# Miniprotein binders against Mucin-6 (MUC6), part 75

Target 1, 185 residues: Mucin-6 (MUC6), of Homo sapiens (Human) (q6w4x9r395to579)
Amino acid sequence: GHCSLEGGSFVTTFDARPYRFHGTCTYILLQSPQLPEDGALMAVYDKSGVSHSETSLVAVVYLSRQDKIVISQDEVVTNNGEAKWLPYKTRNITVFRQTSTHLQMATSFGLELVVQLRPIFQAYVTVGPQFRGQTRGLCGNFNGDTTDDFTTSMGIAEGTASLFVDSWRAGNCPAALERETDPCS
Below, E stands for the ipSAE of ESMFold2; O stands for the ipSAE of OpenDDE; V2 stands for 0.75 times the mean of E and O plus 0.25 times the DockQ between their complexes.

## First folded at step 14 (miniprotein)

Design gt2 (from j19 with L58M; at its last look DockQ between E and O 0.70; V2 from the best seeds 0.63)
Fold by OpenDDE base, look of step 14:
Structure gt2 (fold): chain B 185 residues (1-185), chain A 83 residues (1-83)
Amino acid sequence: as target 1 above (185 residues)
Amino acid sequence: SDLEERLKRLIEELEKILKELEERAKKGGISEDVKELIELARELVKYAKEALERGDLMRAARLLLFAYIELAIAAYRLREEEE
């Protein structure tokens, strides 16, 4: 399964459903029992301009009970908040520079992440076949059915992206960062 | 500047969130991992304020972003622990 976060506010689910949203929070991209140690992948969005529609991905976070990896445009920050030189290696995760503009997070458990740093911060998530039907979050449920990709964190299928995306907020969204979501998304 | 004012507002909001989480921590039931995240966020906010005072807006913004992320993670962990 391939999930992409592109163009600042566009997402394509594992089931290849494209959608757009405007938000300035941290969202759960991927939860799955296939991720070890309660692992989850998160996306951090922020304002990129003046208008409400100018939002962009600014960081990707992998979080488990053992690891915390924040990939941003300029640095990779780990558990203790310190920037790390690449390649960074843990027991089953490696973060390394793939190209001059791309970083890659490789894992031993079927998750791959490629992050384009420039000119636009974008992310590409790949999961193995063992994840089929066992994923939750903005990347969808990877079950081959696009019609139920907008399933909220509470298990309710939504027809539009707005409530779906909001349901996958990881935490508080400061008002200073918060923008009104696009009603057309 | 507009950026500076935005950063100041963000600091205030993050400090409010920190206070709320710290109050919850005092009541007990919060894991050490979450407490560590809160502490890290507090330190980042501190450094951001210092950067802001020096007029280093870009550094302040970066530090606040990371502080926000840590708090989001903390909130996420708390929800998981309550389930």
Scores: ipSAE 0.647, ipTM 0.862, lowest interface PAE 0.7, mean pLDDT 91
Fold by ESMFold2, look of step 14:
Structure gt2 (fold): chain B 185 residues (1-185), chain A 83 residues (1-83)
Amino acid sequence: as target 1 above (185 residues)
Amino acid sequence: SDLEERLKRLIEELEKILKELEERAKKGGISEDVKELIELARELVKYAKEALERGDLMRAARLLLFAYIELAIAAYRLREEEE
């Protein structure tokens, strides 16, 4: 399965459903029982253009009970509390410079993350077939059916990307970055 | 500058979040792992303010981004612990 985060806040799910959103918070990109140690992948978005509604990816975060790896837009680092030179390796994870413009996080548990640093900060998530039907978050549920990829954190399938994305906020956003939500949608 | 003013506003917002989380940590019921994230975020905001005072706006912005990320992680972990 392939999920992509591309310029203009465009997302394509594991089931190939494309959508766009406007948000400046941290979102759960992928949760799955197939990720060891309660692993999760998160995406951080911030304001990016001259328009007040333009947003872009500025960081990707991998978390588990054992690992915290942050890859940022303007300074690409991975560490468990301090900056490390690449390549960075744990028992299950290796982060390395794939090319002059791309970093790769390779894992032993079927997750691969490729981050394009330039010209636009973008991310590409690949998961193995064991993840089929076992994912939650902005990348969808990977069940082969695009009609329910917008399933919220409460388990409700929505017809709009906005409600779906807002339900996957990973934490509190600063007030200046939050938008007022419509509870009825 | 416009960047400097935006960074000052971000500092104000992050300090509000920090104060709330720090008070919650003082009352107990928050794991040591989450407390460490909150403490790291506080240190990053401190260093960002120092960088801003000496006019190093790019360093301040970088430090504030990481402080925000640590606080977002802390909030995520805290929500998971409550479930």
Scores: ipSAE 0.578, ipTM 0.819, lowest interface PAE 1.4, mean pLDDT 81
ESMFold2 (binder alone), look of step 14: mean pLDDT 85; pTM 0.833

Design gt3 (from j17 with L58K; at its last look DockQ between E and O 0.67; V2 from the best seeds 0.67)
Fold by ESMFold2, look of step 14:
Structure gt3 (fold): chain B 185 residues (1-185), chain A 83 residues (1-83)
Amino acid sequence: as target 1 above (185 residues)
Amino acid sequence: SDLEERLKREIEELEEILKELEERAKKGGISEDVKKLIEEARELVKRAKEALERGDLKRAARLLLFAYIELAIAIYRLREEEE
């Protein structure tokens, strides 16, 4: 299964459903029992212009009970906030520079993340077949049916991307100027 | 500048979130992992304010991004622990 986060805040789910959203928050991109130690993949979006319609991906976070890996355009960090040299390796995760413009996070549990750092920060998520029907979040449920890919964190299938995306917020959206005009509040 | 004003607003927002989470931490029932995330976020905001005072807007913005991420993770973990 393949999920992509591309420039202009475009997303394509594991079931190939495309959508676009406008928000400045951290969102759950992928949750699954196939990820060890309560693992989750998160996407961080921020304002890239004056209006909310100008938002872009600024970081991707892999989080579990054992790992906190933040990949931003500038660096990779771990649990203590320190930038790490690549390649960075744990027992089951390796982060390395694939090319001059791309980083890859490879894992032993069927998750692969490729991050394009330049010219535009983009992310590409690949999961093995064991994830079928067992995913949640912005990348959808990977069940072969696009009609319910907009399933919220409460299990409700929505017809619009905005309600779906809003349900997957991981934290508060602290940008005060933008928060007052954010339809999610 | 517009960037400097935006960063000041972001600091105010993060400090409000920090105050709420720090009050929860004082009451107990929050794991050491979540308390550590809150403490790290407070330190990052402090460093961001210092960078902003020096006019280092790029460093301030980076520190605030990481503080925001730490707090988002803390809130995510807190919701998991309350279930």
Scores: ipSAE 0.645, ipTM 0.834, lowest interface PAE 1.2, mean pLDDT 83
Fold by OpenDDE base, look of step 14:
Structure gt3 (fold): chain B 185 residues (1-185), chain A 83 residues (1-83)
Amino acid sequence: as target 1 above (185 residues)
Amino acid sequence: SDLEERLKREIEELEEILKELEERAKKGGISEDVKKLIEEARELVKRAKEALERGDLKRAARLLLFAYIELAIAIYRLREEEE
């Protein structure tokens, strides 16, 4: 399954459903029992301009009981809050420079993350087949059915992205705004 | 500057959230892991304020971002513990 966060406010789920939202919060991208130690992947969005439509991805966070990794445009910060030199390695996670503009987080448990740093901060999440039907969050449920991708944290299927996205807020934030997705995107 | 004023407002907002969480922590029911996250966020806000005082707006903004993330994680973990 491939999930992408592109263009500042566009998301494509594991089931290839595209949608758009504008929010300034930390959201749960991926939860799954397949992630060890209560692992979760989060996306941090911030205001990039004056208008509500000027929002962008600014960081990606992997969180577990053992590890905390924050990937931002300029640095990678871990448990102790300090920037780390790459490659950074734990027991089952490695963060390294893939290219001059891309970082990669490789894991031993079927999760891969590629982050484009420039010119636009974007993220690409890949999960193995063992995750099928066992994911939740903004990346959807990876069950091959796009119609139920907007399932909230409470297990309710929503028809619009706004309520769906809001249900996956990690912290207390303002409500997200929904916009129509370009059918050609 | 406009940026400086925005950063000041963000600091105030974060400090308000911190205050609420710290008060809750004093009453009990919060794990040590969550308390640690709150402490880390507090330290980051402190450092951000110091950077702002020195006129280092870029550093202040970065520190505030990380403080926000730490608090978001704290709230996330807190909700998990309550479920």
Scores: ipSAE 0.689, ipTM 0.868, lowest interface PAE 0.7, mean pLDDT 92
ESMFold2 (binder alone), look of step 14: mean pLDDT 86; pTM 0.859

## First folded at step 16 (miniprotein)

Design pb1 (from gb6 with E5L K105A)
Fold by ESMFold2-Fast, scan of step 16:
Structure pb1 (fold): chain B 185 residues (1-185), chain A 112 residues (1-112)
Amino acid sequence: as target 1 above (185 residues)
Amino acid sequence: DIRELVKKLLEEARKLIEEAKKAGDEEAVWLLEIAVRLLEEALKTGDPERISYALLFLSMALITAAEKLGDPKAVELLEKAQELLRKALEENNPELIKEAIKLIAEAAELLG
């Protein structure tokens, strides 16, 4: 299956359901029992910088018990907070430059990520057949049925993208005014 | 010229894959298979940048093998090759790619 994050804020799920959203947070793209060490693929969205009403993809994150690999639109790759020269590898994951404008993260467990750096930051997720019916997150459930592609983190199929997207927010959102001005923190 | 040198490295990489399979070294098989695919794609384009990126990946795969075998000479050759490849990308200089290929081939011979 293929899932894409394109044009700043457009997503096409593994079952080929397209949608758009306007969020500024870290979102879970993909969780699955097939990902080792409680692995998850996440996407970071922020204001586009041109229009305050638009949002765009600014980073893709792979998080597990061992690794926090961040690929950002400024072309920096980090693992656990440390910048890495490409090509880079861990035991089961490697990140490398495929072309001058494209990075690839390849894994030994059936997940592949291609990131377009220029002209627009975009991501493409490929998963092997072992993931069929075993995925959850913004990329959908990969079960061959588009009617339940908006399945929330609570397991409920929604008719609209906004409730679906909000249910997949991770705890690490962009800085908010309340956090900056809280007198007790 | 670069095309023929890359074809020879591809042949050597395929031999190393077979050796890794016989040794049960799944990590080496995985990395070398990626390197082979990148080199094949780069060779079809003839793009020096793509060739350099593919060779950087092959160098990393071979460094991983050299470190397991405790071969510091092979590691030194491959690290020098990576320096030349990064400089080739910086300067758009295909002669540095040829120099890097020679070092990679020498390291591969030490590992075979």
Scores: ipSAE 0.768, ipTM 0.912, lowest interface PAE 0.8, mean pLDDT 84
ESMFold2 (binder alone), alone request of step 16: mean pLDDT 85; pTM 0.846

Design pb12 (from gb6 with T64I L69R; at its last look DockQ between E and O 0.93; V2 from the best seeds 0.83)
Fold by ESMFold2, look of step 17:
Structure pb12 (fold): chain B 185 residues (1-185), chain A 112 residues (1-112)
Amino acid sequence: as target 1 above (185 residues)
Amino acid sequence: DIREEVKKLLEEARKLIEEAKKAGDEEAVWLLEIAVRLLEEALKTGDPERISYALLFLSMALIIAAEKRGDPKAVELLEKAQELLRKALEENNPELIKEAIKLIKEAAELLG
């Protein structure tokens, strides 16, 4: 399974459903019982221009009971607030540079993340087959059916990306429906 | 030729993977398989930067193995190799990559 976060706030789910959204919050990208220690992958979006319709990915966060790994557009990697030299390894996670522009986080539990740092900060999530039908969040549910990829945190399939994305906020960010929305969103 | 030295190092890394599998050392298998894949991809491109990053990762994997065995000489060699690789990247100096490979091979032989 592949999920991508590309420039212009575009997302493609594990079931290949594309969508775009505009928001300045931290969102749950992926949750699954296959992630140890209640792990979750999260995406941080911020303003990238003067219009509310101009938002972009600025960081990816892996959070569990043991680790809070932040990979940010400033090219600094931290774990639990401490900057780390690369390559970096915990018990079951390693973060390393493949090239001057690409970082990878690899794990022993079937999650892989590739982050393009330049020219545009983008992220690519790959999960092994054991995740099939067992994911939730912005990357969808990985069940082979795009019609329910917009399933909210309450388990309701929505017809719009904005309601779906707002349901996956992590924190006290204003909902996209409570802010100016772009007609194309 | 850096490519030929990387190919020799790949053979040593693959031998260490097989030894780790026989020993049931899942962590070593996991890290060394990543290192082999990184080296193989770097070799296809011939890009000294990719080679250097792959060798940095391999060195980290071997340091972890050396620490488990209590082999401070291997750790010392691998830490020096990492210093050389970081300098090679900073200075765009591929001759330092050759020196680092020599140290990594010596450490791998101590561990195998």
Scores: ipSAE 0.707, ipTM 0.892, lowest interface PAE 1.1, mean pLDDT 87
Fold by ESMFold2-Fast, scan of step 16:
Structure pb12 (fold): chain B 185 residues (1-185), chain A 112 residues (1-112)
Amino acid sequence: as target 1 above (185 residues)
Amino acid sequence: DIREEVKKLLEEARKLIEEAKKAGDEEAVWLLEIAVRLLEEALKTGDPERISYALLFLSMALIIAAEKRGDPKAVELLEKAQELLRKALEENNPELIKEAIKLIKEAAELLG
């Protein structure tokens, strides 16, 4: 299965359902029991420089108990907060340049990520057949049926992308938090 | 020329995959199969940058094999090859790629 994050905020799920959303947060892209050490792939979206309502992909994160690999639009790759020169390898994951504009993250457990750095930051996720019916997140459930691709983190199938996307927020979005002002300081 | 030398390294990498399979070294098979794919893609374009990236990956795969085998000479050759490849990318100098290929080939002979 293939899932793509293109053109700022367009997503096509593993079951080939396209959708678009507007959000500025970290979102769970892929969770699965097939990922070792409680692994998850996440996508970070931030405001585009052109319009208040435009957003774009700015980083992709692979997080497990062993690794926190961040690939950002600034072409910096870190693991557990430390910058890494490419090619780079951990136990089951390797990150390397395929071209001057493309990075790949390959794994021994059936997950592959291709990141286009220029001219537009975009990501492409490939998973092996063992992931069929075993995925959750923005990339859908990979069960061969597009009607339930908008299954929320609570297990509810939604008819629209908005509630689906909101349910897969992984971090705190600044707009979702009220500022607390101390009147004595 | 450079394409012919890359073809020879591709052949050598495939031989190393078969040896790794015989040894039950699943990590080496995984990394070398990635290297083979990258080298095949680079050969289709003939782009010196793509060749350099593929060779950097092959060099990493071979360093891991050399360290596991306890071969410091092979590690030294491959680290020097990586320096030359990074310099080739920085300076846009394809002649440094040829020098790197010779070092990688010498290291592969030590490991084969």
Scores: ipSAE 0.783, ipTM 0.921, lowest interface PAE 0.8, mean pLDDT 85
Fold by OpenDDE base, look of step 17:
Structure pb12 (fold): chain B 185 residues (1-185), chain A 112 residues (1-112)
Amino acid sequence: as target 1 above (185 residues)
Amino acid sequence: DIREEVKKLLEEARKLIEEAKKAGDEEAVWLLEIAVRLLEEALKTGDPERISYALLFLSMALIIAAEKRGDPKAVELLEKAQELLRKALEENNPELIKEAIKLIKEAAELLG
């Protein structure tokens, strides 16, 4: 399964359903029993301009009982708040630079993350086949059915992206907006 | 002639993977396979930066292996290699990459 966060506010689920939203919060991208130590992948969005429609991805976070790995748009990688030199390894996770513009987080448990730093901060999530039907979050449920990808954290299927996205907020923040905006935002 | 030297190192890395498999060192296999992929991708274009990043990863993988085996000499060589590679990236100096490769090869021989 492949999930992408592109163009600042666009998401494509594991089941290949595209949608967009504007929010300035931390959201759960991927949660699964297949992730060890209660692991979860999250995305941090912030304002990138003056209007509410000008939002963008600014960091990706992997959080578990053992680690809190943050990859930010300024190319700083931290674990539990401490800056780490790349390449970095902790247990079954490694973070390293592939190119001048691409970082990767590789794991031994079937999760891969590629982060494009420039010109737009973007993220690409890949999970192994063992994750089929066992994922939840903004990346969807990876069951081959696009019609139920907008399942909320409470297990309710939503028809719009805004309510779906809001249900996966990891903190107290403003509600997400579903607006037609410039794809370059 | 960095590409040729990297190719040689790539072959050595593949041998180390096979040895790690025989030894049941799953971590070593996992990390070295990533290193091999990075090296292979870097060799497609011959980009010194990509080569340097790949070599940094390889060095890390080998450091971990060296620590497991209790080989401080290998660790020292590889840490020096990483220093050279970071400097190579900062200065865009291919000669430093060549020096790093020599150290990595020497360390790999100790671990083989």
Scores: ipSAE 0.872, ipTM 0.947, lowest interface PAE 0.5, mean pLDDT 94
ESMFold2 (binder alone), look of step 17: mean pLDDT 85; pTM 0.847

Design pb13 (from gb6 with T64S)
Fold by ESMFold2-Fast, scan of step 16:
Structure pb13 (fold): chain B 185 residues (1-185), chain A 112 residues (1-112)
Amino acid sequence: as target 1 above (185 residues)
Amino acid sequence: DIREEVKKLLEEARKLIEEAKKAGDEEAVWLLEIAVRLLEEALKTGDPERISYALLFLSMALISAAEKLGDPKAVELLEKAQELLRKALEENNPELIKEAIKLIKEAAELLG
């Protein structure tokens, strides 16, 4: 399964359901019993450019009991608050430069992350077949059915993205806003 | 020139994968398989930057193996190779890539 975070605020779930939102928070992208040590993949969104009505991805975080790996749009990679020169490895995770514009985080447990640094910060999540039907978060439930991809952290299938996104906030942040049709600038 | 030397390193990496499999070293197999994939992709493009990134990863995989084997000479060679590769990227100098390949090859022979 593939999940993508593109164009600032677009998300396509593992079951290929697209949606958009506005938010300035850390959100849970992926939780699963298949991730070791209570692991979770998270995305940080903040205001983009000079437009106050637009938000975009600014960092991706992998958090477990052992590691807090942060990959930022400024091309800094940290683990547990310490900056790392690439390539970098822990026991089950490695982060490295794949091209001048792309970083990859590969794991031994079936999760891969590709981050595009330029021209726009974007992320692509790949999970192995063992994750099928066992994921939760912004990337959906990976069960082959798009109609329940907006399943909230409370287990409720929503028809709209905003309540779904807000349920996956990882911090005390303002509620996500629906995408505006009149772009500013 | 660089392409042929990278092909030789690919063969050495594949041999090390087989040895790691025999030893039951799952981490070494995992890292070396990533290194092989990156080197194969870099060879298709012929881009010196792509080759440098792939060789940096191979060097890290080999450092991990060298540390497990307690081989400080192999670690020193690979750390010097990484310094040369980072300089090659900064200066756009393919001659430094050739120097790094020699050090990586020497280290791989020590580990084989």
Scores: ipSAE 0.783, ipTM 0.916, lowest interface PAE 0.8, mean pLDDT 85

Design pb14 (from gb6 with T64M L69R)
Fold by ESMFold2-Fast, scan of step 16:
Structure pb14 (fold): chain B 185 residues (1-185), chain A 112 residues (1-112)
Amino acid sequence: as target 1 above (185 residues)
Amino acid sequence: DIREEVKKLLEEARKLIEEAKKAGDEEAVWLLEIAVRLLEEALKTGDPERISYALLFLSMALIMAAEKRGDPKAVELLEKAQELLRKALEENNPELIKEAIKLIKEAAELLG
């Protein structure tokens, strides 16, 4: 399965459901029992332009009991707050450059992240087949049915993105803006 | 010329993958397989920067193998190779990539 975070604020879930949201917080992108040490992939969004309703991806975080790996748009990679030279590895995770503009985080447990640093910060998440029906978060539930991809942290399937996105906030921050790019027309 | 030397390193890396499999060293297999894929992709593009990044990754994988085997000479060669590769990237100097490849190849042969 593939999930993408593109164009600053567009997301396409593992079941290929596209949506856009407007929020400035850390959000849970992926949680799964397949991730070791209570691992979770998270996405940090902040203001992208002069418009108050526009936001963009500014960092991706992998958090577990042992590691807090942050890959930010300013091309700094840290683990547990310390900057790391690339290539870098922990027990089951390695972060390295593929090109001058692309970083990869590869894992031994079926999760892969590719981050485009320039010209626009974007992220691409790949998970192996063992994750099918076993994911939760902004990337959806990977069950082959797009109608329930907006399943909140409480297990409720929503018809719109705003309540779904707000339910996956990982920090103590304001709710996402309610206005969407394509209101009902 | 660089491409031919990288192809030779790929052959050595594949031998080391088979030896790591026989030893049950799953971490070494995982890292070396990533290095092989990066080198193969770099060869397709011919981009010196991509070759340098792939070789930095291979060097890291080989350092871990060398440390597990207790081979300080291999570690020393690979650390020097990493210094040359980082300098090559900073100075945009492909001659330093050639020097790094020689050191990596020598280390790989010690570990083979």
Scores: ipSAE 0.661, ipTM 0.881, lowest interface PAE 1.5, mean pLDDT 83

Design pb18 (from gb6 with E41Q)
Fold by ESMFold2-Fast, scan of step 16:
Structure pb18 (fold): chain B 185 residues (1-185), chain A 112 residues (1-112)
Amino acid sequence: as target 1 above (185 residues)
Amino acid sequence: DIREEVKKLLEEARKLIEEAKKAGDEEAVWLLEIAVRLLEQALKTGDPERISYALLFLSMALITAAEKLGDPKAVELLEKAQELLRKALEENNPELIKEAIKLIKEAAELLG
């Protein structure tokens, strides 16, 4: 499965459901029992540099009991608050530069992240087949059915993106504004 | 010719993967398989910058194997190679990439 965070505020879930939101918070992208050590992938959104009416991705975070890896739009990679030269590795995770504009985070447990640093900060999440039906968060539940892709942190399927996104906030932030992409124009 | 030397390192990395599999060294297999994919991608594009990034990753994979085997000479060579590769990226100097490749080859031969 593939999930993407593109164009500042667009998300496409593992089941290929597109949506958009306006929010300034840290959000849970992916939680799964397949992630070791209570791992979670998170995205940080903040106001756009060119307009305060839009928000954009500014950092991606992988958090577990052992690691807090932060990849930010200023091209700094930290783990547990310490800046790291690339390539960098822990026991199960490695972060490295593939090109001058792209970083990759590879894991031994079936999660891969590609981050485009320039011209716009974007992220692409890939998970192996063992994650099918085992994911929760902004990237959806990866069950092959888009009808319940907006399943909240409380297990409720919502019809709109705004309540879904708000349920996956990892901090005390303002409620997100709806920017759901229409699948039919 | 940098590309020909990188092809030789790619072949050596594939051999080390098979040796790591036989030894049950799952970490070495994982890291070397990533290195092989990066080297293949770099050769396909022909971009010297991508070659440098791939070689930096191969060096890290080999350092991990060298530390596990208790080979300080191989670690020293690979750390020197990483310094040269970072300097090559900063200065756009392909001669430093060639020098780094020689050190990586020497270290790989010590490891397998």
Scores: ipSAE 0.772, ipTM 0.916, lowest interface PAE 0.8, mean pLDDT 84

Design pb19 (from gb6 with E41M)
Fold by ESMFold2-Fast, scan of step 16:
Structure pb19 (fold): chain B 185 residues (1-185), chain A 112 residues (1-112)
Amino acid sequence: as target 1 above (185 residues)
Amino acid sequence: DIREEVKKLLEEARKLIEEAKKAGDEEAVWLLEIAVRLLEMALKTGDPERISYALLFLSMALITAAEKLGDPKAVELLEKAQELLRKALEENNPELIKEAIKLIKEAAELLG
């Protein structure tokens, strides 16, 4: 399964449902029992001056009981608040440069993240087949059905992105506003 | 030719993967398979930056193996190789890549 965070505020879920939102918070991108040590991927969004989008991705975070790996748009990688030289590894996770503009976080448990640093900060999440039907968060539930991809943290399938996104906030931030052109239009 | 030297390291990495599989060293297999993938991509482009990044990763994979085997000589060679590769990236100097490859190859031979 593939989930993408592109163009500042656009997301495409594992089941290929596209949406966008306006938010300035840390959001849970992926939670799953397949992630060891209560692991979760999170995405940090902040205000941007870009036309047609007031918010953009500024960092991706992998958080577990042992690690808080932050990959930010300023090209700094930290773990538990300390800057790391690349390549870097922990027990089951490694972060390294693929190219001058792309970082990769690879894991031994079926999760991969590719981060484009330039010209626009973007993230691409890949999960193995063991994650099918076992994911929660902004990337959807990976069950092969797009109609329930907006399943909130409370387990309710919503028809709009704004309630879905707000339910996955991981910080004390203002409610997100929907900034979407209907794909049917 | 840097590409020819990288091809030799790629073959050494593949041998080490087979040894790691036989030993049941799943971590070494995982890291070395990533290194092989990066080296194969780097060879297709011939880009010195991509070669340097791939070799930095291979060096880290080999340091992990060397630490398990208790081989301080291999660790020392690989750490020196990483210094040379970072300097190669900073100075845009492919001769430093060649020097790093020699150290990596020496370390790989010590490891198996």
Scores: ipSAE 0.747, ipTM 0.907, lowest interface PAE 1.0, mean pLDDT 84

